# VHH binders against Leucine-rich colipase-like protein 1 (LRCOL1), part 13

Target 1, 137 residues: Leucine-rich colipase-like protein 1 (LRCOL1), of Homo sapiens (Human) (a6ncl2)
Amino acid sequence: GYGPQKKLNLSHKGIGEPCRRHEECQSNCCTINSLAPHTLCTPKTIFLQCLPWRKPNGYRCSHDSECQSSCCVRNNSPQELCTPQSVFLQCVPWRKPNGDFCSSHQECHSQCCIQLREYSPFRCIPRTGILAQCLPL
Short names: E, the ipSAE of ESMFold2; O, the ipSAE of OpenDDE; V2, 0.75 times the mean of E and O plus 0.25 times the DockQ between their complexes.

## First folded at step 9 (VHH; framework vhh_7nfr_2)

Design n03 (from m06 with W53G P102S L103S D104G T106Y; at its last look DockQ between E and O 0.44; V2 from the best seeds 0.00; counts 0 for: pae E 6.1 > 2, framework grips)
Fold by OpenDDE, look of step 9:
Structure n03 (fold): chain B 137 residues (1-137), chain A 121 residues (1-121)
Amino acid sequence: as target 1 above (137 residues)
Amino acid sequence: QVQLQESGGGLVQPGGSLRLSCAASGFTFSSYAMSWVRQAPGEGREWVSSISGSGGDTYYADSVKGRFTIARDNVKNTLYLLMDSLKSDDTAVYYCAKDSYSSGWYDYDYWGQGTQVTVSS
């Protein structure tokens, strides 16, 4: 993936870490970060090409190429955000992060929209456990 | 000091309408989501409606959906609840509540004193 990765070697920078030169990175690729005016270690393709840093899900985008997912989709607001790509290479609608108000499970990234208490609004909640199921309260 | 003060409650017949207001002070009103919560006699508190800080997003409990409208005026630092087609089951003390964190999953850190709404023939 395009996201930050742990260092495999203490002598080199991992993916997503700040760099100045290609040689500083384990990937031997140091490219400009689209999120800020600095350079980060990025993956290298099988063809020895350095990939540009791409925006993770939830970040504003104008084109698919800006996103790690290769998907820039308009959400319920007049904003376009990087969104996940399905197994069929289709861009999925934006899903709300944990803590946000929700009306259904489908709105949440976690697929979990519940009330923590009877007097609390419905919010996206992280799933915990392998068999975790969000049931209506 | 954060202050929330509800008003607009009263006695109304079934099918009637009320407009509740909540005057807020002591914090940046537009930065926080606000909610209405009610408590009927002998029952626990029940979430009614929430609105985002900007007012762009609104959410309702199924029991009030289509009948109630939440709104806010960020210039006046006031939260509103428009209640139409009131039913006897809507009888409760209605509280204004401030979200503890604008984007967090935290509950409410401040509550008003509440305003009584009674729906009766």
Scores: ipSAE 0.041, ipTM 0.433, lowest interface PAE 3.1, mean pLDDT 83
Fold by ESMFold2, look of step 9:
Structure n03 (fold): chain B 137 residues (1-137), chain A 121 residues (1-121)
Amino acid sequence: as target 1 above (137 residues)
Amino acid sequence: QVQLQESGGGLVQPGGSLRLSCAASGFTFSSYAMSWVRQAPGEGREWVSSISGSGGDTYYADSVKGRFTIARDNVKNTLYLLMDSLKSDDTAVYYCAKDSYSSGWYDYDYWGQGTQVTVSS
């Protein structure tokens, strides 16, 4: 390692070298530059901004801020994934259409996941007044 | 003509295993979800498991979850049910059932003739 926390010479590290502070880098930019969680000396943008790399769509995430889309949601996956925002710039998870198999009400766009008959699988169905569990809103 | 033929049933001791097969013909197998449904003597039919047309999504009744595995081979047009840790309550005729549509019908339009599974001490 770098030993105890002593101030290093100003701006000596090149692109790709590990860092803790911007000032350690010739670029004056110490940020996350890949899937790896380590901060590395990184080029600034043409507007002289020191911007962190963010995950593209489809990458596993825990927080919206990890994603280029700023949207970390569970969409047809057991895990949260970086996902494009909706047409109205809303980070809302896509839900299953009517007729799709399901395990819980929350998986369905209708919010209604039931087994109509004992021999039928659980499916997303339209909300109607016919079924007590999934009455119209 | 749609045809579904089940096989692989038989007599098994409690805790035993069986693999059921369902040979499908007369339709584009990979376009349709498939299900296993069972019927014990003197009882109504009970859903057991379902699988999407591609095979990527599987679903199980709570009574069989963790013991049964549904699978399909879209090259051989064959549906499978691997049954482990069998119990007396699993005794039934097991039917292969075709959904009416590739992506979401509420019922089945074709059934096989069934294969008997008997779990006895």
Scores: ipSAE 0.099, ipTM 0.619, lowest interface PAE 6.1, mean pLDDT 78
ESMFold2 (binder alone), look of step 9: mean pLDDT 84; pTM 0.846

Design n04 (from m06 with W53G L103S T106L; at its last look DockQ between E and O 0.07; V2 from the best seeds 0.00; counts 0 for: pae O 11.2 > 2, framework grips, placed apart)
Fold by OpenDDE, look of step 9:
Structure n04 (fold): chain B 137 residues (1-137), chain A 121 residues (1-121)
Amino acid sequence: as target 1 above (137 residues)
Amino acid sequence: QVQLQESGGGLVQPGGSLRLSCAASGFTFSSYAMSWVRQAPGEGREWVSSISGSGGDTYYADSVKGRFTIARDNVKNTLYLLMDSLKSDDTAVYYCAKDSYPSDWLDYDYWGQGTQVTVSS
């Protein structure tokens, strides 16, 4: 099947991959996810405790505790998404991925919002070069 | 018998919006997670989005995050996909898929016939 954590592996399953038993996971932890009763491989702490499954970045959330990042932030739409946490443990505002329409640099994950062609809509694009400039390709 | 029927596809310009619907019947709709999967010309099927049975949890492919919204109405037995800021790369046949739990995580046992979405200027 197709899904966010669906992978076909001959070896142990990684974090976020579907599992039925702990032994299937590289982490030796298989826990129920938010899409109960499905179960996914989750990390194990240094104390050999299985962490509950949490949503990765970009997944819809209602509370910070639902996210691996511990950050649930409203995006430009009414929905909230899991977003990265800064080194200062602050939740980073949601930003648009490359290719998305934008109005300003700050809206983009790349911090680059440019018009690719005349009369074309502005889009988020990767920064280019060693100086990380916002240049059209 | 399980039936899934997609609708709402069409031709739209880049930056436009569409709303897909999937009418479901033949099973307890709210008991199953549902997904949208698309297939572009010459490419394989690509997962787009999933939603839990209750609708409380939603998941999106990186390519559609921030642009698409999956939703469901368990009273109407209908799955939705709101597509905003459409791109040419979003051109595909969009399929509604029923979760086949407990066989596998986000494995699907039933598919709709699909609805064509074409994004072109």
Scores: ipSAE 0.000, ipTM 0.217, lowest interface PAE 11.2, mean pLDDT 81
Fold by ESMFold2, look of step 9:
Structure n04 (fold): chain B 137 residues (1-137), chain A 121 residues (1-121)
Amino acid sequence: as target 1 above (137 residues)
Amino acid sequence: QVQLQESGGGLVQPGGSLRLSCAASGFTFSSYAMSWVRQAPGEGREWVSSISGSGGDTYYADSVKGRFTIARDNVKNTLYLLMDSLKSDDTAVYYCAKDSYPSDWLDYDYWGQGTQVTVSS
């Protein structure tokens, strides 16, 4: 529902979200993306500097310029993500580590996305032991 | 102490809607993924939906995809499940569960007490 806006609702945006002011960001760092005409919430460096930032691999994106890799593609996901770029300037799939939630085998580095128990979510798991859905290749 | 308390269950007609809430305390809520799990009468527990710690990634069982929406408010430490287009086979006790990943990616650490959802004509 709606009502009076709270004047102290700043500092809620995570890394890579659009912003106008530093205070909108959990990081207190809203800086320009050198490849795009808009500013994003950015982590500060280890020296606490708020420098221009681009999204690392695995982050949601809408345009290649948002990504450090210059690759914003739909790999094996319904959403576009920042992915690595090969030496031939081709965008390469990024894959999730073991333990991450997933929706398909192709999302995982292991190529294995299963639900171990009926009450468990689907996760990327190692291809070890006897896993009928994820046989060794 | 970690505590999870569900609310918002009730009796609803087929095609109706409900919003479940889960109040969380005793841990850094935003650091952990959260899940909804349900148990129909005489059945085992069944995964319904999960959401990442940040709320940026959501996952749904095929049986609820397109009808249910998981969400979280990391300021209020509250997990939500918006249930639309309810069917009689959605009748179950719904549990809020705290994920143990990365410590133990196989199991949930803590469960709520559950809230009853009943869908009947």
Scores: ipSAE 0.457, ipTM 0.819, lowest interface PAE 1.6, mean pLDDT 80
ESMFold2 (binder alone), look of step 9: mean pLDDT 81; pTM 0.816

Design n05 (from m06 with A33H W53G L103E D104G T106V; at its last look DockQ between E and O 0.12; V2 from the best seeds 0.00; counts 0 for: pae O 6.2 > 2, placed apart)
Fold by OpenDDE, look of step 9:
Parts: sequence; structure tokens; C-alpha cells
Structure n05 (fold): chain B 137 residues (1-137), chain A 121 residues (1-121)
Amino acid sequence: as target 1 above (137 residues)
Amino acid sequence: QVQLQESGGGLVQPGGSLRLSCAASGFTFSSYHMSWVRQAPGEGREWVSSISGSGGDTYYADSVKGRFTIARDNVKNTLYLLMDSLKSDDTAVYYCAKDSYPEGWVDYDYWGQGTQVTVSS
């Protein structure tokens, strides 16, 4: 199944998980969240510097500063989500990752929303093949 | 033990309304997405509607969109399906289904016994 798979990291904490020490994190970075006095695992830069934790795309937000993308945009739902920035630093509509429920192709990052099984909801799926078709295969 | 029990089905005339309920137990109800699936006589199971664990996101099949409303009460551990403007084609056994993983957006691991909905003049 597709969806937010909680990576069962048995040994280290993933990005966004609470931490006390750098060594607890897979990234070896545990920093204070800019919005709350919580310490979370954060990514490293190419220069091995720890970045403040910011919400990835698809997470609920109330302000642009909460998001890694620096974009908090209202989706078709009354909820504001972190969305990517275009090359022109414009906030683009958030699109659902693979595995998420969808109602139309436009909701999906893949632009493919299909029903995998007759009894299952429509889900975002990757496009396959040279023709980038939305096939349940 | 996970248990799902549907209720609220019955016989209604076309254009009528029904409210289905699904009582859930044996798991953290609010952590799982829930769905309604129906099966008409001689046909396979058909997805009807889904709702996120929090209830913030709802999804519908095109065949029921605008007529059906899925809802949940996480305090009562109950899933609902409000069915308005019922049609003969809505005749089916309606099942409550539990998502396999918390917020996992995966297949269903548990089903109720179903409740019969019959729409006939």
C-alpha cells in the first residue's frame, strides 16, 4: 500500500521526531523547533550543518515559516498545508503523495487517481510506463 | 478483538433517506481511516465512501457523491453514513471497513457483517 509509511526506524529517530541528542537522529541533528520549545530531528545541509526543523509538504500549517518550503497554502479543503515553491518562489498548490485518497487526478502529485480495487477508495498512484499512463498495474 | 457492527439498514422508497451506523470496538478508533463498502446482489463489492481518522477528510464514489455523507464520532467510536435521495441502484448490503494501519491509507483488515439496504417502490 501507498501512503505515509511510518518508517519503523528501530535504531534512530526520523526527521520531525522528538529527540534529546543529535545521536538519536538518523540525521545526527536534533534542533529546537522555531515555533515551539521542542527539539526535533532535523536534516543536515551539505555542509553538515543542522537546520531548524520545518514541516514538510503536506503537513498542516498556519504560517509560511512553519514549512520547509516557506509556503503555507489553503488547499481545496479548509486546511492550509505546506506546499512546494516554484522556480519563481511562488507557492504551488499542494498535491497528495502516492497512496493518499483522492477524488481527481489533479489532487495527486502523480496526477493519477485510480481505484486499485473495486472495494477500495481512489488513491494516488505513480504513473508507469513510457506513456505515463494511470494504470492500476 | 476488533469488532465492527453495522445497523440502520432497511426498506425505503426511492427518494427516501437512511442513516447507517457502525459501532467499532477493540482498537483506537480515531487512529484509523474508515470506509463504507457495499455489495449489490450478483455484483462485487463496491467502494462507497471513506473518512480519515480525524474526520477531516471525506471521500465519495461518483455514484453517491452529493447524496451520501460519511461522518464519524470518535468519542462514541461510531461511523455513520447518511444516505439521501436513495435510488434503486443503491440496494445492497453495506459494510463498515477498517483501514489496516493507523493513517496508513492501505487495505482493509476488518469488516462488519453488513446491513441490508433495499430501495424499492
Scores: ipSAE 0.057, ipTM 0.532, lowest interface PAE 2.0, mean pLDDT 84
Fold by ESMFold2, look of step 10:
Structure n05 (fold): chain B 137 residues (1-137), chain A 121 residues (1-121)
Amino acid sequence: as target 1 above (137 residues)
Amino acid sequence: QVQLQESGGGLVQPGGSLRLSCAASGFTFSSYHMSWVRQAPGEGREWVSSISGSGGDTYYADSVKGRFTIARDNVKNTLYLLMDSLKSDDTAVYYCAKDSYPEGWVDYDYWGQGTQVTVSS
């Protein structure tokens, strides 16, 4: 063309090319399509949605929306990981039952990890009293 | 007739290393958590380290973290404690202990007779 126009004219990029905005792409979809942080021209879904790639189970996350499962929780780990939802589509972390060994309160279903005796390991213990306190038995 | 027999103790100079072993019999070894506990002269027993039945999770007292390594061989039914950078404070009788988890959750079911570790110039 020639002369300025009222809106931006951008060349339309094919699938897999780097982009910053949806309109740069023939697909009109510029999003993250892998673990790498780069946005690329990406196909829309069969429902014509421009959705970012989401992390599979086992990947480190900070928020549920990062995960294909829509579930970002702690399970036997100091960090949150993408995790399958439960049978009823609930996003709940699995935690250790009473009696199992632990290193922190958060590993335990009871949220209570203590050493009952000097010769005992730290283990998950039920909380006591009506205030649900984490105290030795 | 649960049996736990420790071995591998001895006299070692500061900074030295030892490997303790605990031969286990009379139970399904891989089903139970195991621990090492020590008792210095004139003191009570003190937890040292623990390992899950599968061997996948290990735990250490702060006093030994980074110097001791717990391991198990579920084929040979043997628990190990690899002790490096030994100090005089590590002088004690070391016991192998079978945990009651998962069948119980409060304490150890069985103890070995212990093996003496002495760290001295």
Scores: ipSAE 0.466, ipTM 0.830, lowest interface PAE 1.7, mean pLDDT 82
ESMFold2, look of step 9: ipSAE 0.455; ipTM 0.828
ESMFold2 (binder alone), look of step 9: mean pLDDT 83; pTM 0.830
ESMFold2 (binder alone), look of step 10: mean pLDDT 82; pTM 0.831
OpenDDE, look of step 10: ipSAE 0.022; ipTM 0.334

Design n06 (from m06 with A33H W53G L103S T106Y; at its last look DockQ between E and O 0.01; V2 from the best seeds 0.00; counts 0 for: pae O 10.1 > 2, framework grips, placed apart)
Fold by OpenDDE, look of step 9:
Structure n06 (fold): chain B 137 residues (1-137), chain A 121 residues (1-121)
Amino acid sequence: as target 1 above (137 residues)
Amino acid sequence: QVQLQESGGGLVQPGGSLRLSCAASGFTFSSYHMSWVRQAPGEGREWVSSISGSGGDTYYADSVKGRFTIARDNVKNTLYLLMDSLKSDDTAVYYCAKDSYPSDWYDYDYWGQGTQVTVSS
């Protein structure tokens, strides 16, 4: 039986695009994506070495180098996650989404941790208004 | 020290079968998902198959689905890949890979040396 014809990709693939062979990529680097059954084009270093595939934000990491963002930050769990970089190339700390229990504003993505009702747990809530106030919806 | 050693590769004709084994040591085998990854000459590494630590969940690349079977023996600390209906395109070095963390599918921290599989008439 005729095996699947290897599609001759005439055009070079960009970074992050699926590939099977190194030569398919503009970077000449095709590396495995550990999160999915895919190989992707990756950049080369200044030393012409293929960079390994890096994890997107939200995925567990142990080192900054594992992350596309180059930022691996601890969350409330013993786990570290890839997080985005700020405009100043600083790693943004992991913060809880809206609705999650919090103990301080700094724990929340919104930077708003409020008690919705008397003796209720504190929760992360969105900021509202032009003054970015921490008001319950 | 974590060790992974593949075996079972060889030369086979199209339509033939092979059984790969990966002997694991140096870690709690049953706690980690395991994978097979292959690399053909001049090509990047290609994910082939994965199996959960317990063996309850198995995953396959579309290219091998229906032909390959991943299995594990947690008592023997061995990972297997049963390859049936082999094709020329299956020619590659096959690697055993350990997931980095228990119950983690995101990364591999250890690889075997690989075993050569050649499918040729």
Scores: ipSAE 0.000, ipTM 0.252, lowest interface PAE 10.1, mean pLDDT 83
Fold by ESMFold2, look of step 9:
Structure n06 (fold): chain B 137 residues (1-137), chain A 121 residues (1-121)
Amino acid sequence: as target 1 above (137 residues)
Amino acid sequence: QVQLQESGGGLVQPGGSLRLSCAASGFTFSSYHMSWVRQAPGEGREWVSSISGSGGDTYYADSVKGRFTIARDNVKNTLYLLMDSLKSDDTAVYYCAKDSYPSDWYDYDYWGQGTQVTVSS
């Protein structure tokens, strides 16, 4: 009758299979491997470390620790994205210079986005006054 | 010498659509932000919409959001305003305005002659 049965290694899962514990995996590494919320059997690093995947630049994030860059900030986007750190390893969002068009105070380096005249667009304007407040001219 | 010439105005029924154009010359069009501004009879000028030099960022007054679309063609040096769902309150002379940005002037440096838009019952 029957031909030979090929065994499956059901006690040790391959790369990409769902898991809850490291020992379920042939790699002995069960960690976050993508944007999906569940853990998968994942290759270890060349130093045999079982490290979770972290988001590359451009992916939506909520905390710096989610990002390979360790930098989760809002730039010209309505949402926070993983972003490269600055020259001195500072996690600083890019902000619009004075005079540029804007929709919110946060978009501006000055933190001040106002409409100077009824016929003008909203613009990034320098802060002035004895208290650093966003005031119209 | 900077020149801005609007066209495409006219008489339209409520709920109708209209496309305004602004032909620009005398400056590097793609380097400057542009705006549409309107003036209803007996009133001051009111900001309508703005667009960055590249065309990547657009901004709208609350009164026109969802109904108007600003666009630019940096090859033809032309600014557009696509107006949908027009209302009687949209009746005005519409002006094309060249922004002074990146100057620290917080104003427009040149205006067109305007084109009349009339929305009638």
Scores: ipSAE 0.477, ipTM 0.840, lowest interface PAE 1.6, mean pLDDT 81
ESMFold2 (binder alone), look of step 9: mean pLDDT 84; pTM 0.845

## First folded at step 10 (VHH; framework vhh_7nfr_2)

Design p01 (from n05 with S52Y; at its last look DockQ between E and O 0.27; V2 from the best seeds 0.00; counts 0 for: framework grips)
Fold by ESMFold2, look of step 10:
Structure p01 (fold): chain B 137 residues (1-137), chain A 121 residues (1-121)
Amino acid sequence: as target 1 above (137 residues)
Amino acid sequence: QVQLQESGGGLVQPGGSLRLSCAASGFTFSSYHMSWVRQAPGEGREWVSSIYGSGGDTYYADSVKGRFTIARDNVKNTLYLLMDSLKSDDTAVYYCAKDSYPEGWVDYDYWGQGTQVTVSS
């Protein structure tokens, strides 16, 4: 058979140019290097690694991959933030305990956000009944 | 002795604005969630807005969302309701209410005397 074919490397782009593949860059490194959501030709690290910059915990995000923690979830707000994963390496949205104010069922650990009386705010309440349905107490 | 005293109500034209205040005393104000509740003539009481003791997160009934702003000043022990773009349907007596949290999560333990807001064409 044929010997190994060398992969074509088109290293035309300089640092800071938009890219899709490592091979487009003179640095051979196409990655996210800032808070900007797009990939740019980027210098490799002092250890010659092509590493993406990732946001630390508490920074706004839209996707898990933006975060050092690999976890982008809502943390008691409409904004998603980079958040530490659980001890089981699970990226699960934080959910409100019983008694907290809420706007939707999914905000609550109980999965129940209801207004028990017309003058009451919506609150997370425990599920009741044999079928664990969202019923008032 | 827990006391809640509302003020700032009055007569206003549709589209107008008012700021309600609720002076609180007799408890550690910042430890408790607070709510505004209103009662139109001949109707039951209706939840308007709530705010956490810390003053962080706020919640609103759909009928007032985007028009009303709840706020608190934990130094002055005062709860506020800033009402913009008022409509005739907003006519009611407005009460401030002390949440029973952390002991109870379904009820208020103290209410103010109320302040009248009248929005007329």
Scores: ipSAE 0.443, ipTM 0.826, lowest interface PAE 1.8, mean pLDDT 81
Fold by OpenDDE, look of step 10:
Structure p01 (fold): chain B 137 residues (1-137), chain A 121 residues (1-121)
Amino acid sequence: as target 1 above (137 residues)
Amino acid sequence: QVQLQESGGGLVQPGGSLRLSCAASGFTFSSYHMSWVRQAPGEGREWVSSIYGSGGDTYYADSVKGRFTIARDNVKNTLYLLMDSLKSDDTAVYYCAKDSYPEGWVDYDYWGQGTQVTVSS
């Protein structure tokens, strides 16, 4: 199982506020949006953009810097693994992907309508089942 | 060399209209999807609208739906954005962006310099 979920702290930064570390955010999720170098507190249902993948997935890691993709996350395993550039924070249950543009989660069979980047159209995205580090354990 | 050049921006009153153009060169224009992206002062980039290479299929951000119309002329290698019922919140630098791949929306590899749109009374 995953560790205990962090208690919400009202002194933490809200969604959309600049951050440097996950712990600064109420969501415990500080990640980059779009191509901007700055990081913001994000909700738990966000597509994370990691650096380009350069080696095979599935290697154990403890930090993003250990991975060629610069993406160390936990899947449905107690250990963290290097993952590809495309990483999901949890969406609602997976159904069927079609890759269509969308305006809400309800329009997607996957119930996952997200922007890959802030300057991109919203798209129906398949659920990978990969948990990003910013999700509570 | 790929080049994108926006034009048509300016100062307009709320409720007014503008037509932006983006002149494209250096690639097979009709083979690539094109988008408009805007950036307001102090804000991040915001997707506005996209159109498929062949035309016909268009997409809009909720904030501009019903007000903006994206179009393209593949003979003239020009992308357009018709903006009606402009609001103060539409004030931004507007960029045209080229999709990186003909097969779909993945990323943008080229951007114009942008054109300033200011909506103010």
Scores: ipSAE 0.097, ipTM 0.556, lowest interface PAE 1.9, mean pLDDT 74
ESMFold2 (binder alone), look of step 10: mean pLDDT 81; pTM 0.829

Design p02 (from n05 with G56D D57Y; at its last look DockQ between E and O 0.48; V2 from the best seeds 0.00; counts 0 for: pae O 2.6 > 2, framework grips)
Fold by OpenDDE, look of step 10:
Structure p02 (fold): chain B 137 residues (1-137), chain A 121 residues (1-121)
Amino acid sequence: as target 1 above (137 residues)
Amino acid sequence: QVQLQESGGGLVQPGGSLRLSCAASGFTFSSYHMSWVRQAPGEGREWVSSISGSGDYTYYADSVKGRFTIARDNVKNTLYLLMDSLKSDDTAVYYCAKDSYPEGWVDYDYWGQGTQVTVSS
């Protein structure tokens, strides 16, 4: 019996071709074990987990999901970087400290972004006393 | 002694552009956030824009967003405000203000004398 002719889906990328998603590959596996952000179609094996490439520690990030560590945090630098997870590092989203400029309550550690005076910029303010209202911007 | 001196104000037609400057002295300029605040005749002071000490972060009032650009030169100890697409409502005295440090509830500790901006046809 003639086995089902594998319809050469001409739309799929072969092994070694650049890819962004698993579905782009004939193998349904787009991955790379390199520091290079370029992912390639790879053959599926029992041992190969076809996971998307993630950034190693020290790389710029905007979301935890971008990092191999699943931890994107801003330290004392203006840039967010992939950082190793540790028992002491909770990998919580960075929020602005009190006094910093803000445009929304969510940006602030205090969850309070207000204009104290009409001529003042919006700043993160601690939720104390009258300031606890933190009215919507 | 901290000194702030604004310049660059003047008369301009609607749709015109101006560039304000603020010369700063008497403190480590790059260590402080700076702001522009304006006051129209008969009105209260209005925050216009702020920039971080490093210049990496800029903030604008909704009324000027997309039209004004705040910048700074930390080598020259100068704060700038580029004003494009000026409107009659932008007519005011513009003040340069130094952010207070350390973090206090007083936003500004020093002000310039101001420069007059008049937008009129």
Scores: ipSAE 0.029, ipTM 0.467, lowest interface PAE 2.6, mean pLDDT 82
Fold by ESMFold2, look of step 10:
Structure p02 (fold): chain B 137 residues (1-137), chain A 121 residues (1-121)
Amino acid sequence: as target 1 above (137 residues)
Amino acid sequence: QVQLQESGGGLVQPGGSLRLSCAASGFTFSSYHMSWVRQAPGEGREWVSSISGSGDYTYYADSVKGRFTIARDNVKNTLYLLMDSLKSDDTAVYYCAKDSYPEGWVDYDYWGQGTQVTVSS
């Protein structure tokens, strides 16, 4: 015995099912909705946009647009990470304190990363008015 | 009592590889940044590479970048320097050094006795 089948429903997947194209989904929206690499049928926004999941704070990024915060900066990490904006809607990365190792001025709170001696690593040091190797902000 | 003991040096041909080790004791190894510093005959000491206490951050002098790899094993309290594509200019005594950071930012607290690396045919 054969049962009735609704063939049209077999081509339209529900929320959370794997997909490759928007048209496979009842939502007409096939996008990444988590850190996992799989695209899944996902609800559209109230403006009928099919938007990919954006990374929360702390995830590795290359561009601001990858992040929910719209802020992809180096923040206490060798890699750029999605970082909260300040209460004034600015990307304000945490930077290394004086004494810590660095490879560029930008890594340091002081904006000053220099090698004081040939046997010493580059370090974040306080910016003073006479330090010629440090760059102004 | 802080002790640092390097090993793994030796004679190697140009283009060869060596792995240096530094056994550390007498302090909480994982809490401190560590560095490799070298001294060629007749020269001053030269910074080679550094690694954060956790191992998340590594830094290299331009002369060794891409050829050397610093690593640490915080379970075995051992610092490593993996040296590839060795050149005659790499001939030196290699020291491991305990950094004063996070307690300071100026200099190293303690040095090992050094291990000789000689790159020659």
Scores: ipSAE 0.390, ipTM 0.813, lowest interface PAE 2.1, mean pLDDT 81
ESMFold2 (binder alone), look of step 10: mean pLDDT 83; pTM 0.837

